# Ledger of designs, part 233: VH-VL binders against q8ixk2r445to577

Target 1, 133 residues: q8ixk2r445to577
Amino acid sequence: FFGMLQNKGLTDYCFDYNPPDENQIVGHQVILYLCHGMGQNQFFEYTSQKEIRYNTHQPEGCIAVEAGMDTLIMHLCEETAPENQKFILQEDGSLFHEQSKKCVQAARKESSDSFVPLLRDCTNSDHQKWFFK
Key: E = the ipSAE of ESMFold2; O = the ipSAE of OpenDDE; V2 = 0.75 times the mean of E and O plus 0.25 times the DockQ between their complexes.

## First folded at step 12 (VH-VL)

Design qb19 (framework fv_cosibelimab; at its last look DockQ between E and O 0.61; V2 from the best seeds 0.00; counts 0 for: pae E 7.2 > 2)
Fold by ESMFold2, look of step 12:
Structure qb19 (fold): chain C 133 residues (1-133), chain A 120 residues (1-120), chain B 112 residues (1-112)
Amino acid sequence: as target 1 above (133 residues)
Amino acid sequence: EVQLVQSGAEVKKPGSSVKVSCKASGGTFSRWAISWVRQAPGQGLEWMGVIIPIFGTANYAQKFQGRVTITADESTSTAYMELSSLRSEDTAVYYCAKSRYWGRSSFDYWGQGTLVTVSS
Amino acid sequence: NFMLTQPHSVSESPGKTVTISCTRSSGSIAYNYVQWYQQRPGSAPTTVIYEDNQRPSGVPDRFSGSIDSSSNSASLTISGLKTEDEADYYCQSYDSSNKHYVFGGGTKLTVL
């Protein structure tokens, strides 16, 4: 799967990555932003290793969740996907993070008008449903 | 250091075409979002379209759909804008501009501009 | 489709504060980030505010941006006004429905 990773409940919002320095992609948080349909900073790939890859940059980025955190952070991809970079995109559209046993949910960023993907206990909410377009 | 260097001024007749080049340097051209923006004398800025070279996708403002073609040559790191069926109201300075990310960021780098004059 | 409306001109004395408005005609101003550009005669525009209220490196603290949802507008505020601030100023936002950037009509700032 590849393209814009969209949320079902928060309509027209996509995974978006916009690090302050376009040449230094590691360590910044993934956000949700209105889908623009042009790829680039909203283009992601779901791999056979269960990675969510940011392929617009070399070296490639992979989404991770650091221990004890609920935020999705960009790491470098590795030859064998680390456990904290493994997600299962399930048949019902839920995006399950294997290591934490939690689902990715569209959420309003704390004290902000912006939206981010965060790990939350898994539910049937449409805000936990994702699809590529 | 990011630089955008455009081709020189053009004088054209109505009904003809113009092709303006934008040579990029100082980064990875293929992954950039390169837009074209024009400004008629005494007027404001008008966005024309964009290309992201690695995806080969161009998107155009509806006003210019059918008359504008935006392309990129990755081997020379050069973007092009061709405007056909020129009219006097197409007289303007044409800029290329780079944004870091499409739909999110400002135009951080601009070419010097190319004056295109359309007159009989 | 939406438009961004700016006053055609504003003027103010050196050392004072000026605010330039940018009103969105339909849909919420908060849907997409607003950028502000400064353009001096004969030059390409330069960014003075991005993502509503962020300053690029090298832009003085006296430039600030804000969003007012109640008036559906963005504002560029320049305090401690200097003669060098005399320029045209444009707001800009993204039209998600049409995948286009939209510029405001521009505001000529005169420092007298």
Scores: ipSAE 0.035, ipTM 0.665, lowest interface PAE 7.2, mean pLDDT 88
Fold by OpenDDE, look of step 12:
Structure qb19 (fold): chain C 133 residues (1-133), chain A 120 residues (1-120), chain B 112 residues (1-112)
Amino acid sequence: as target 1 above (133 residues)
Amino acid sequence: EVQLVQSGAEVKKPGSSVKVSCKASGGTFSRWAISWVRQAPGQGLEWMGVIIPIFGTANYAQKFQGRVTITADESTSTAYMELSSLRSEDTAVYYCAKSRYWGRSSFDYWGQGTLVTVSS
Amino acid sequence: NFMLTQPHSVSESPGKTVTISCTRSSGSIAYNYVQWYQQRPGSAPTTVIYEDNQRPSGVPDRFSGSIDSSSNSASLTISGLKTEDEADYYCQSYDSSNKHYVFGGGTKLTVL
């Protein structure tokens, strides 16, 4: 699966990653932004290694969850996907993070009008449903 | 250092087409979005459209849809803007502008501009 | 969709501080970054303020950007005004509703 990773509950919002340095793509938080369909910062791939890959250029970035965190941060992809980069995109649309045993939820960023994907206890909320478009 | 170098000035008749080029250097062309912005004499800046070379995706301002075509050649790091059915009102300096990503990113580098004069 | 409105012109004496406003007609001014470009006569625009009110290398710290949510406007402030600051200034943002970049009408700054 590849393309825009769009949320069901938060209509028309997609995974979005825009690092401030085009030559340093890691270390920043993945956010949600209105889907634009132009690729680039909204182009992701779900791989056979269970990675969510930010696939535009080498080196490729993969979404990771750092210890103790609930945010999605871009790391470099590795030959063998580390545990903190493994997700299961389930048939019901839920995006499950294997290591934390939590689901990715579209959430409002505190004190802002912006949105971010956060790890939360798994529910049947549409805000935890995702699909590629 | 990133540079955008545009093709030279053009003089065109009404009804004809013009194709302006924008050659990039000093960076990774495939990582960028290239927009075209024009400026009529004594007027402000007007965004025309954008291309994402690596994806081949383009988006145009509604005003120019059907009349403008933006393309890119990654092998030569060159973007193109073709404007057809030219009118006198299309007389302007046309700029290419680079941004990191579509949408939120700024135009951090600009071409030197290409004057297109449309006159009978 | 929205428009960005700037004053047509502003003027001030050298050494003084001038502020150029950029008002968004609809939607929150803070939703998308507001950029500022300087254009001297006969030259291409150059960026003076970009994403999150950052200043490019080479742009003096006399230039600063701000956002006022109460007035739904962005502002470019130039302190210690110099003759070389005389130029047209444009604000710019992104309209996610129609996927268009939007420029303000531009402001001519005259240094008296």
Scores: ipSAE 0.574, ipTM 0.883, lowest interface PAE 1.1, mean pLDDT 94
ESMFold2 (binder alone), look of step 12: mean pLDDT 91; pTM 0.931

Design qb2 (framework fv_cosibelimab; at its last fold request DockQ between E and O 0.82; V2 from the best seeds 0.00; counts 0 for: pae E 7.3 > 2)
Fold by ESMFold2, look of step 12:
Structure qb2 (fold): chain C 133 residues (1-133), chain A 120 residues (1-120), chain B 112 residues (1-112)
Amino acid sequence: as target 1 above (133 residues)
Amino acid sequence: EVQLVQSGAEVKKPGSSVKVSCKASGGTFSRWAISWVRQAPGQGLEWMGVIIPYFGTANYAQKFQGRVTITADESTSTAYMELSSLRSEDTAVYYCAKSRYYGRSSFDYWGQGTLVTVSS
Amino acid sequence: NFMLTQPHSVSESPGKTVTISCTRSSGSIAYNYVQWYQQRPGSAPTTVIYEDNQRPSGVPDRFSGSIDSSSNSASLTISGLKTEDEADYYCQSYDSSNKHWVFGGGTKLTVL
């Protein structure tokens, strides 16, 4: 799958990556932002290695979650996907992070109007359901 | 170093079209967001539209919808803006500008500008 | 649609401080970053502030940006004003609802 990675519960919001330096894509948090439909910083690919790949730049980025953290951070893709970069997009739309055994949820940044994807205990919430468009 | 170099000044008749070029260097042109911004003499900046060459996606300001076409040629790393049905009020300097990403980022590189004069 | 309103002109003496406002007409100024551009006569615009208050490499520390949520405005402040700062200044933000970039009307800064 490829394109905009959208949230079912927060229907106008997409995965968005906008690092301050387009030539240094590593180490910044993935956010949720209103979908624009133009590709680029909202274009992601779900690969056969279970990666969520950001290929708007070379070298390409892969979404990771560091041990003990709940935030989705951009790292470089590896030849073989590391465990912390593996996500299972289930048939019900849940996005499961294998290493942590948690699901990606659309969440409001603490007491703000900003939104981010975070790892949470898996539920049947539409805020944990994702699809490509 | 990113550079945007535009085609030279043009004089056009009302009702004709103009096509301005913007040649890019110093990066991955195909995945950039290239906007066109114009400025009439003594007036402010006016955003016209944008292209992302690799995705083939373009978006236009409502004012120019139907008159402007923004295209790109990846093999030459060149973006183009064509404005049709020219009127005297289209006399302006036309800039191309690169933003890092579509959305909330700044225009970090600008072309030198192309003066288009529309007169009978 | 929103607009960004700037004063048409401002002036101040060398060595003094000037502030240029940029007021958003609808929706919060904090929804998207505000950028500031300087344009000298005959030249393309250049960025002096991005992401509300960040300064590009080569822009002097006397240039600063700020956001005031209570007045729904952004400000560009130039301290230690120099005659070379005489230029037009534009604020800019992104309209996420219409997926367009919006410029303010511009402010002519005169250094007397």
Scores: ipSAE 0.431, ipTM 0.811, lowest interface PAE 2.8, mean pLDDT 90
Fold by OpenDDE, fold request of step 13:
Structure qb2 (fold): chain C 133 residues (1-133), chain A 120 residues (1-120), chain B 112 residues (1-112)
Amino acid sequence: as target 1 above (133 residues)
Amino acid sequence: EVQLVQSGAEVKKPGSSVKVSCKASGGTFSRWAISWVRQAPGQGLEWMGVIIPYFGTANYAQKFQGRVTITADESTSTAYMELSSLRSEDTAVYYCAKSRYYGRSSFDYWGQGTLVTVSS
Amino acid sequence: NFMLTQPHSVSESPGKTVTISCTRSSGSIAYNYVQWYQQRPGSAPTTVIYEDNQRPSGVPDRFSGSIDSSSNSASLTISGLKTEDEADYYCQSYDSSNKHWVFGGGTKLTVL
């Protein structure tokens, strides 16, 4: 699966990654923003290693969850996907993080009109359902 | 350092087409979005369209839809803007501009501009 | 869709502070970043403020950007005005509804 990773509940919002330096792509938070369909900063791939990879440029970035955090942070992809980079995109549309045993939910950023994907207890909310488009 | 170098000035007849090039250096062209912006004499900046070279996706301002074509060649790190059915009102300086990403990003680098004069 | 409105011109003496406004006609000015570009006579535009009111390398800290949600406007402030600051200034933002970039009409800054 590849393309825009779009939320069902938060209509027209997609995974979006905008590192401040295009030559240093790791260490920043993945956000949600209105889908534009132009690829680039909204192009992701779900791999056979259960990674969510950003872009295909080398070095490739993979979404990771750091210990004790509920945010999605871009790390470098590794030859063997580390446990904190493994997600299961389930049939019902839920995006499950294996290590934390939580689901990715579209949420409003605190004190902001912005949105971010956050790890939350798994529910049947449409805000926890995602699909590639 | 990133640089955008555009092709030279053009003089065109009404009804003809012009194709301006924008060659990038000093970075990874395929990571960028390249927009074209024009400026008529004594007027403001007007966004025309954009291309994401790596994905081959382009989008255009409604005003120029059907008359402008933006392309890119990754092998030469060059973007192109072709404007057809030229009219006197198209006389302007045309700029290419680089953005880090599509959407809220700035045009962080600009070409030097290409004057296109349309006259009978 | 929205428009960005700037004053046509502003002027001030060297050493003083000037502010150029950029008002968004609809939607929140704070939703998308507002960029500012400087264009000196006969030259291409250059970026002076980008994204979250950041300055590119080489742009002096005399230049600053701000957002005022109450007036739905962005502002470019230039302190310690210098003759070299005489230029046209353009604000810009992204229109997520039509996926286009939008420029303000530009402001001519004259240093007296």
Scores: ipSAE 0.912, ipTM 0.956, lowest interface PAE 0.5, mean pLDDT 96
ESMFold2 (binder alone), look of step 12: mean pLDDT 91; pTM 0.927
OpenDDE, look of step 12: ipSAE 0.886; ipTM 0.949
ESMFold2, fold request of step 13: ipSAE 0.006, 0.020, 0.029; ipTM 0.562, 0.639, 0.649
ESMFold2 (binder alone), fold request of step 13: mean pLDDT 91, 91, 91; pTM 0.926, 0.929, 0.929
OpenDDE, fold request of step 13: ipSAE 0.912, 0.910; ipTM 0.956, 0.956
ESMFold2, look of step 13: ipSAE 0.013; ipTM 0.565
ESMFold2 (binder alone), look of step 13: mean pLDDT 91; pTM 0.929
OpenDDE, look of step 13: ipSAE 0.875; ipTM 0.946

Design qb20 (framework fv_cosibelimab; at its last look DockQ between E and O 0.04; V2 from the best seeds 0.00; counts 0 for: pae E 7.1 > 2, placed apart)
Fold by ESMFold2, look of step 12:
Structure qb20 (fold): chain C 133 residues (1-133), chain A 120 residues (1-120), chain B 112 residues (1-112)
Amino acid sequence: as target 1 above (133 residues)
Amino acid sequence: EVQLVQSGAEVKKPGSSVKVSCKASGGTFSRWAISWVRQAPGQGLEWMGVIIPIFGTANYAQKFQGRVTITADESTSTAYMELSSLRSEDTAVYYCAKSRYWGRSSFDYWGQGTLVTVSS
Amino acid sequence: NFMLTQPHSVSESPGKTVTISCTRSSGSIAYNYVQWYQQRPGSAPTTVIYEDNQKPSGVPDRFSGSIDSSSNSASLTISGLKTEDEADYYCQSYDSSNKHWVFGGGTKLTVL
């Protein structure tokens, strides 16, 4: 799969990555923003290695969650996907993070108008359902 | 390094068409967003439309809908803009540009521009 | 379907500060990022500000961008003006509802 990774519950919001320096993509948080995916910052690819890749420019990035954290952060992709970069996009639309055993949920950041994907205990909420468009 | 190189200047008659090319290098052309922007002499910048080659579809500014066709050829890493039914008002420099971050950020790479002159 | 309105021209002396405004006609300026481009005669535009107030590498610190939601406008401010800053400046924002880019009309900056 490739394209915009959209949330079912938070309608018209997509995964979005906009690092301050396009050529220094590591270490920033993935956010959610209004879907307008005609460009690289909302273009993601889900690979056979269960990666969510940001690869419209070099170097390629893979979404990861560091141990004990709930935020989705950009790392460099590796030849073999590390466990913290493996996500399962299930038939019901849930996006499961294998290492943490948690699901990606659309959430509003406290005290802000910002939305972000965060790891949470898996539920049937539409805010945990995702699809590529 | 990302680079966009456009075709040379053209002189056209009213009522004809022009097709400007934009050859890309230095990245993954298929996943880029390539926009076309024109600038009439002494005037401002005007966005015309965009293509992302892997999707094969283009989105056009309403003013140009029906007269402009934007295409891409992945095998040559080249985007094209064709403007039909030319009028003297279409005399302009035509730029292609790659977005830094589509929908959020700047056009960070621009072609050198192609002057199209429409005269009788 | 919004417009970005800029003054047609501004001028100021070397060493002084100039501010170029960019007013959005409908919808909030604060909800979509604003970019600023500099264009010298005969050249393609170059980015001087992106995402409201961020500078690309190589752009001098004397360039800055800001948003004023009360006037529904963005501003490009150039302090310590130099004669080399004489150029046309364009603001730009994205219309996510219609999926197209909008440019301001442009401002000619003259440095005495």
Scores: ipSAE 0.027, ipTM 0.642, lowest interface PAE 7.1, mean pLDDT 87
Fold by OpenDDE, look of step 12:
Parts: structure tokens; sequence; C-alpha cells
Structure qb20 (fold): chain C 133 residues (1-133), chain A 120 residues (1-120), chain B 112 residues (1-112)
């Protein structure tokens, strides 16, 4: 699966990554932004290794969850996907993080009008449902 | 319709082991998490552990670590709970329960329960 | 880790409303969702409330769940109490700190 990764509950919002430097793409938080279909910062791929890849430049970036965190951060993809980069897009649309056993939820960023994907207890909330568009 | 059918009642001696099975039907077994919950006579529900069959990984309650083993066979859609070094206090009805999806903490279907009696 | 504490028993007359509390000993009650299970004598538990106070199909509207952050407790409310509601009720949540499923001690509901 590839394209825009869109949230069902937070209508018209998609995974978005906009690093300050296109040549240094790791270390920043993945956010949610209005789906614009322009590619680049909203183009993601769900791979057979269970990665969510962001591949605007080489080396490719993969979404990871750092220890103790509930945010999605961009790391470099590896030959073998590390445990903290493994996600499962389930049949119900939930995006399950294997290591934390949490689901990715569209949420409002603290003290902000922006939105971010956060790890939360898995529910049937539409805010935890995602699909590629 | 989803169903969880457990194996029959067991009578065991102290120090022995018991293995209870839970056969699932009516859905996609690999998409579930199967927990084991027991209930001693007149007591409450006690969570023992969980397995996600597709991962083959099981987590256990600290109380039972080293004494309980939870496994799953995807080919038969069956989960197992083996409890060793049985004591009289292990006398209980043992339930398997499934979560809706991975990562869900709620149980939506339960087995009918398996009575395990430990007595000398 | 945390525990969930329920009253041992509650009783009420048919047609009335009863509330069963479930208090979390530490951490926010809202941090992990709380489920409620009904267990009639000699039967396996059945789910009546799950996750964000949702109800499975077949569960009457008389059943509802809520949380109160001020008291760090969840509540199961049964309105229009019926004789068939007589059962044990268990709250349950998840402790992320130790990855344990946690049950309350259960509450016996008697319909007078």
Amino acid sequence: as target 1 above (133 residues)
Amino acid sequence: EVQLVQSGAEVKKPGSSVKVSCKASGGTFSRWAISWVRQAPGQGLEWMGVIIPIFGTANYAQKFQGRVTITADESTSTAYMELSSLRSEDTAVYYCAKSRYWGRSSFDYWGQGTLVTVSS
Amino acid sequence: NFMLTQPHSVSESPGKTVTISCTRSSGSIAYNYVQWYQQRPGSAPTTVIYEDNQKPSGVPDRFSGSIDSSSNSASLTISGLKTEDEADYYCQSYDSSNKHWVFGGGTKLTVL
C-alpha cells in the first residue's frame, strides 16, 4: 500500500512529514496535515516488512517509536526492520504498533491547533482508523 | 458467529500439570489475541496471560510467570494454556477470552470455561 | 501498577437505577479504557461495556458506562433494573506499566 495515509475520524487529515532539511530527514515528528495530494511530504508506503516508509530521498526514512514515547518519529530504514518500526494495518483500519501494542490515533497536539498521530490504547474509534488514498 | 470451545473438566493431583485447550471458530483466529482468565470458586476473575497467535508471543501475569505456558496453533485455531506445579489454590474455572483485535484490552467472546480441580 | 476496587455487593428494586463503581488505585482512570463484564451464576462472563463506553450488540440501552476523573473511578449504571440483571459485574482495564490485564474484585448485584 502507498499514497496518502488518511485518517477516518479526523476527516481529510493525512500523515505528513516535513523535515527542516530534505537531506537530513530523521529525528523529527510525523504530524497530521490536511490531505493535499501533492505527494512528497504526504507520500508513504506500507511495506512487506511492516514499515511505514517515507522515501522522498535516499536513504529512505521509516517511522519509528522511540522507547518511552508515544509519538511517531522518522528514523532511517534498515535492511531488517527493527522492532520499533513495525506496524500492522489491521482489517478494521487500525494501525497497530507491534512493540508497544498500541494503536496510532489522530490526536490534537498539546497546546496547539495542530494534529499528530499518537500511540494510544486500541479502540474502535474512527480516529484510530487509517486508509491509503 | 465467533465461538470459543474449551476442553473438558480436569481433575489433577498436586504437583502435576494441566493443559486446557480453546478452539476458536467463526472468524480469523490470526487476527485475535487470546487471553486466559481463571476464577476460583466464589472468587473473582483473574487474568493469567495473553497470546497473539500470529506473533507467537505470549505475556503472562507476574503471578504465574514460570508456571504457565500459553501457546497457539494457527492451523487448528486453537489456543492452549498449560499450568504446571499445580496446587489446591489452582482449583478454578479457566476461561479463554478473545480480544476484538490486536492491542484491544477488551474481551468480546469467552469460552464456556474449564473446571480444573486440584486435590490429593 | 494499579488495582481496581469495586463494592462487594449492591442491591436495588426492579425498575430502579443502580450504579456500580470501579476505582483505580493509581494512575488516571482515563488513561486506559475500562470494560465491564456481566456474569450470571454458572455462566461465563459476557461483555456489557467496552472501551469508550461502547456497548456490544444485544446489550440493552439500560446499561451505560462512565468515568469520573475527580474520583478516579469508572461506573456502570443500570437503569430500569430487571430481575435478569442480577449477576456479578466486573470492571477491567489494562496496566501499561506492567502489561497486565486488571480486573476489579467484582460486584454482586441483587435485584430485590
Scores: ipSAE 0.025, ipTM 0.649, lowest interface PAE 5.6, mean pLDDT 92
ESMFold2 (binder alone), look of step 12: mean pLDDT 91; pTM 0.931

Design qb21 (framework fv_cosibelimab; at its last look DockQ between E and O 0.72; V2 from the best seeds 0.00; counts 0 for: pae E 6.3 > 2)
Fold by ESMFold2, look of step 12:
Structure qb21 (fold): chain C 133 residues (1-133), chain A 120 residues (1-120), chain B 112 residues (1-112)
Amino acid sequence: as target 1 above (133 residues)
Amino acid sequence: EVQLVQSGAEVKKPGSSVKVSCKASGGTFSRWAISWVRQAPGQGLEWMGVIIPIFGTANYAQKFQGRVTITADESTSTAYMELSSLRSEDTAVYYCAKSRYFGRSSFDYWGQGTLVTVSS
Amino acid sequence: NFMLTQPHSVSESPGKTVTISCTRSSGSIAYNYVQWYQQRPGSAPTTVIYEDNQRPSGVPDRFSGSIDSSSNSASLTISGLKTEDEADYYCQSYDSSNKHWVFGGGTKLTVL
């Protein structure tokens, strides 16, 4: 699938990646931002390897979760997807991270008006439901 | 290093069209958002629309929809803005400006501006 | 759909501090980042603040930006005012509903 990865509960918010240096896309956190529908920093691909790829740069970035962390960080994609880069987008819209056995949830950033995707225990909350648009 | 160089000034009659070019260098043109902004003499800045060259489609400000066409040619790293059915209030300096991403980033580089005078 | 309203002009003496406001007419000022541009006569605009309060490299630290959610406004503050700061200043924000950029009406800063 290709497009904006949108949250059902936090309406009109999409996965968004805007690294400070356009030539160094690795190592920054994925955020949620109001959907704009123009692609670029909100254009992601969900692959057959269960990766979420950032599709505006070569070499491509893949969303990962580092061991013991709950934040989604950009890594370089690899020929064979590492376990920390595998997410299952289920039929009910939940986005399950296989290695941690947790779900991606839209969350308010502490002490901020900003939102980010974070790993949390899986629930039925609409804040854990995602779809491509 | 990043530069946006626009075509020269033009004098046009009412009812005609104008096409302004904006040639980019020093970066990755296809991934940028290229906006067009105009400024009538003594007036403020007015956003007209945007193109992201890799997608090839544009969004326009409601005021200009139907009169403006924004295009890009990746092979020459050049964006174009064409404004039709010109009238005297279209007399303005037309700027192209780039942002890294639409909806998020500032306009960090601007062209030098192109004066379009609509005169009978 | 929303407007960004700025004072038409402000003036102050060298060495003093000015603040230029930018008030959003509908929806929260915090929904989208605010940028500020400086434009000297006969020149293209240049960015002085992006993402509410960040300075591009080369912009003096006497330029600062802030957001006030209670008044639904952004502010550009210039301290240690210099005669070279005399220019027009524009705020800008993104309209998510219409997918458009919106500029404020502009503020003429006169350094007396």
Scores: ipSAE 0.059, ipTM 0.670, lowest interface PAE 6.3, mean pLDDT 88
Fold by OpenDDE, look of step 12:
Structure qb21 (fold): chain C 133 residues (1-133), chain A 120 residues (1-120), chain B 112 residues (1-112)
Amino acid sequence: as target 1 above (133 residues)
Amino acid sequence: EVQLVQSGAEVKKPGSSVKVSCKASGGTFSRWAISWVRQAPGQGLEWMGVIIPIFGTANYAQKFQGRVTITADESTSTAYMELSSLRSEDTAVYYCAKSRYFGRSSFDYWGQGTLVTVSS
Amino acid sequence: NFMLTQPHSVSESPGKTVTISCTRSSGSIAYNYVQWYQQRPGSAPTTVIYEDNQRPSGVPDRFSGSIDSSSNSASLTISGLKTEDEADYYCQSYDSSNKHWVFGGGTKLTVL
């Protein structure tokens, strides 16, 4: 699966990654933003290694969850996907993070009108449903 | 340092087409979005469209839909803007501008501009 | 969609502070970043404020950007005005509804 990773509950919002330095793509948080369909900052791939890959240019980035965190941060992809980069996109649309045993939820960023994907206890909320478009 | 170098001035007849080039250097062309912005004499800046070279996706301002075509060649790090059915009102300086990504990012580098004069 | 409205011109003496406004016609001004560009006569625009009111390297700290949600406007403030600041200034933002970049009409700053 590849393309825009769009949330069901938060209508018309997609995974979005905008590193401040185009030459340093890792270390920043993935956000949600209105889907634009232009690729680039909203182009992701779900791989056979269970990675969510930000695949626009080498080196490729993969979404990771750092220890103790609930945010999705971009790391470099590795030949063998590390445990903190493994996700299961389930048939019901839920995006499950294997290591934390939590689901990715579209959430409002505190004290902001912006939105971010966060790890939360798994529910049947549409805000935890995702699909590629 | 990133540089955008545009092709030279053009003089065109009404009804003809013009194609302006914008060659990028000093960075990773494939990571960018390239926009075209024009400025008529004594007027403000007007966004025309954008291309994401690596994806080949382009978007145009409604005003220019069907009349403008923006393309890019990654092998030469060059973006192009072709404007057809030229009118006197198309007389302007045309700029290419680089942004890090599509959407919220700024135009952090600009070409030097290309004057296109449309006159009978 | 929306428009960005700027005053046509502003004037001030050297050493003083000038503010150029940029009002968004619809939607929240804070939803998308507002950029500011400086254009001197016969030259291409250059960025003076970008994204989260950041200042590019080489742009003096006399230049600053701000957002006022109550008036749905952005402002470019230039303190300690210098003759070299005389230029046209344009605000810009992204319209996510139609996926267009939008420029303000520009403001001519004259240093008296």
Scores: ipSAE 0.655, ipTM 0.901, lowest interface PAE 0.9, mean pLDDT 95
ESMFold2 (binder alone), look of step 12: mean pLDDT 91; pTM 0.928

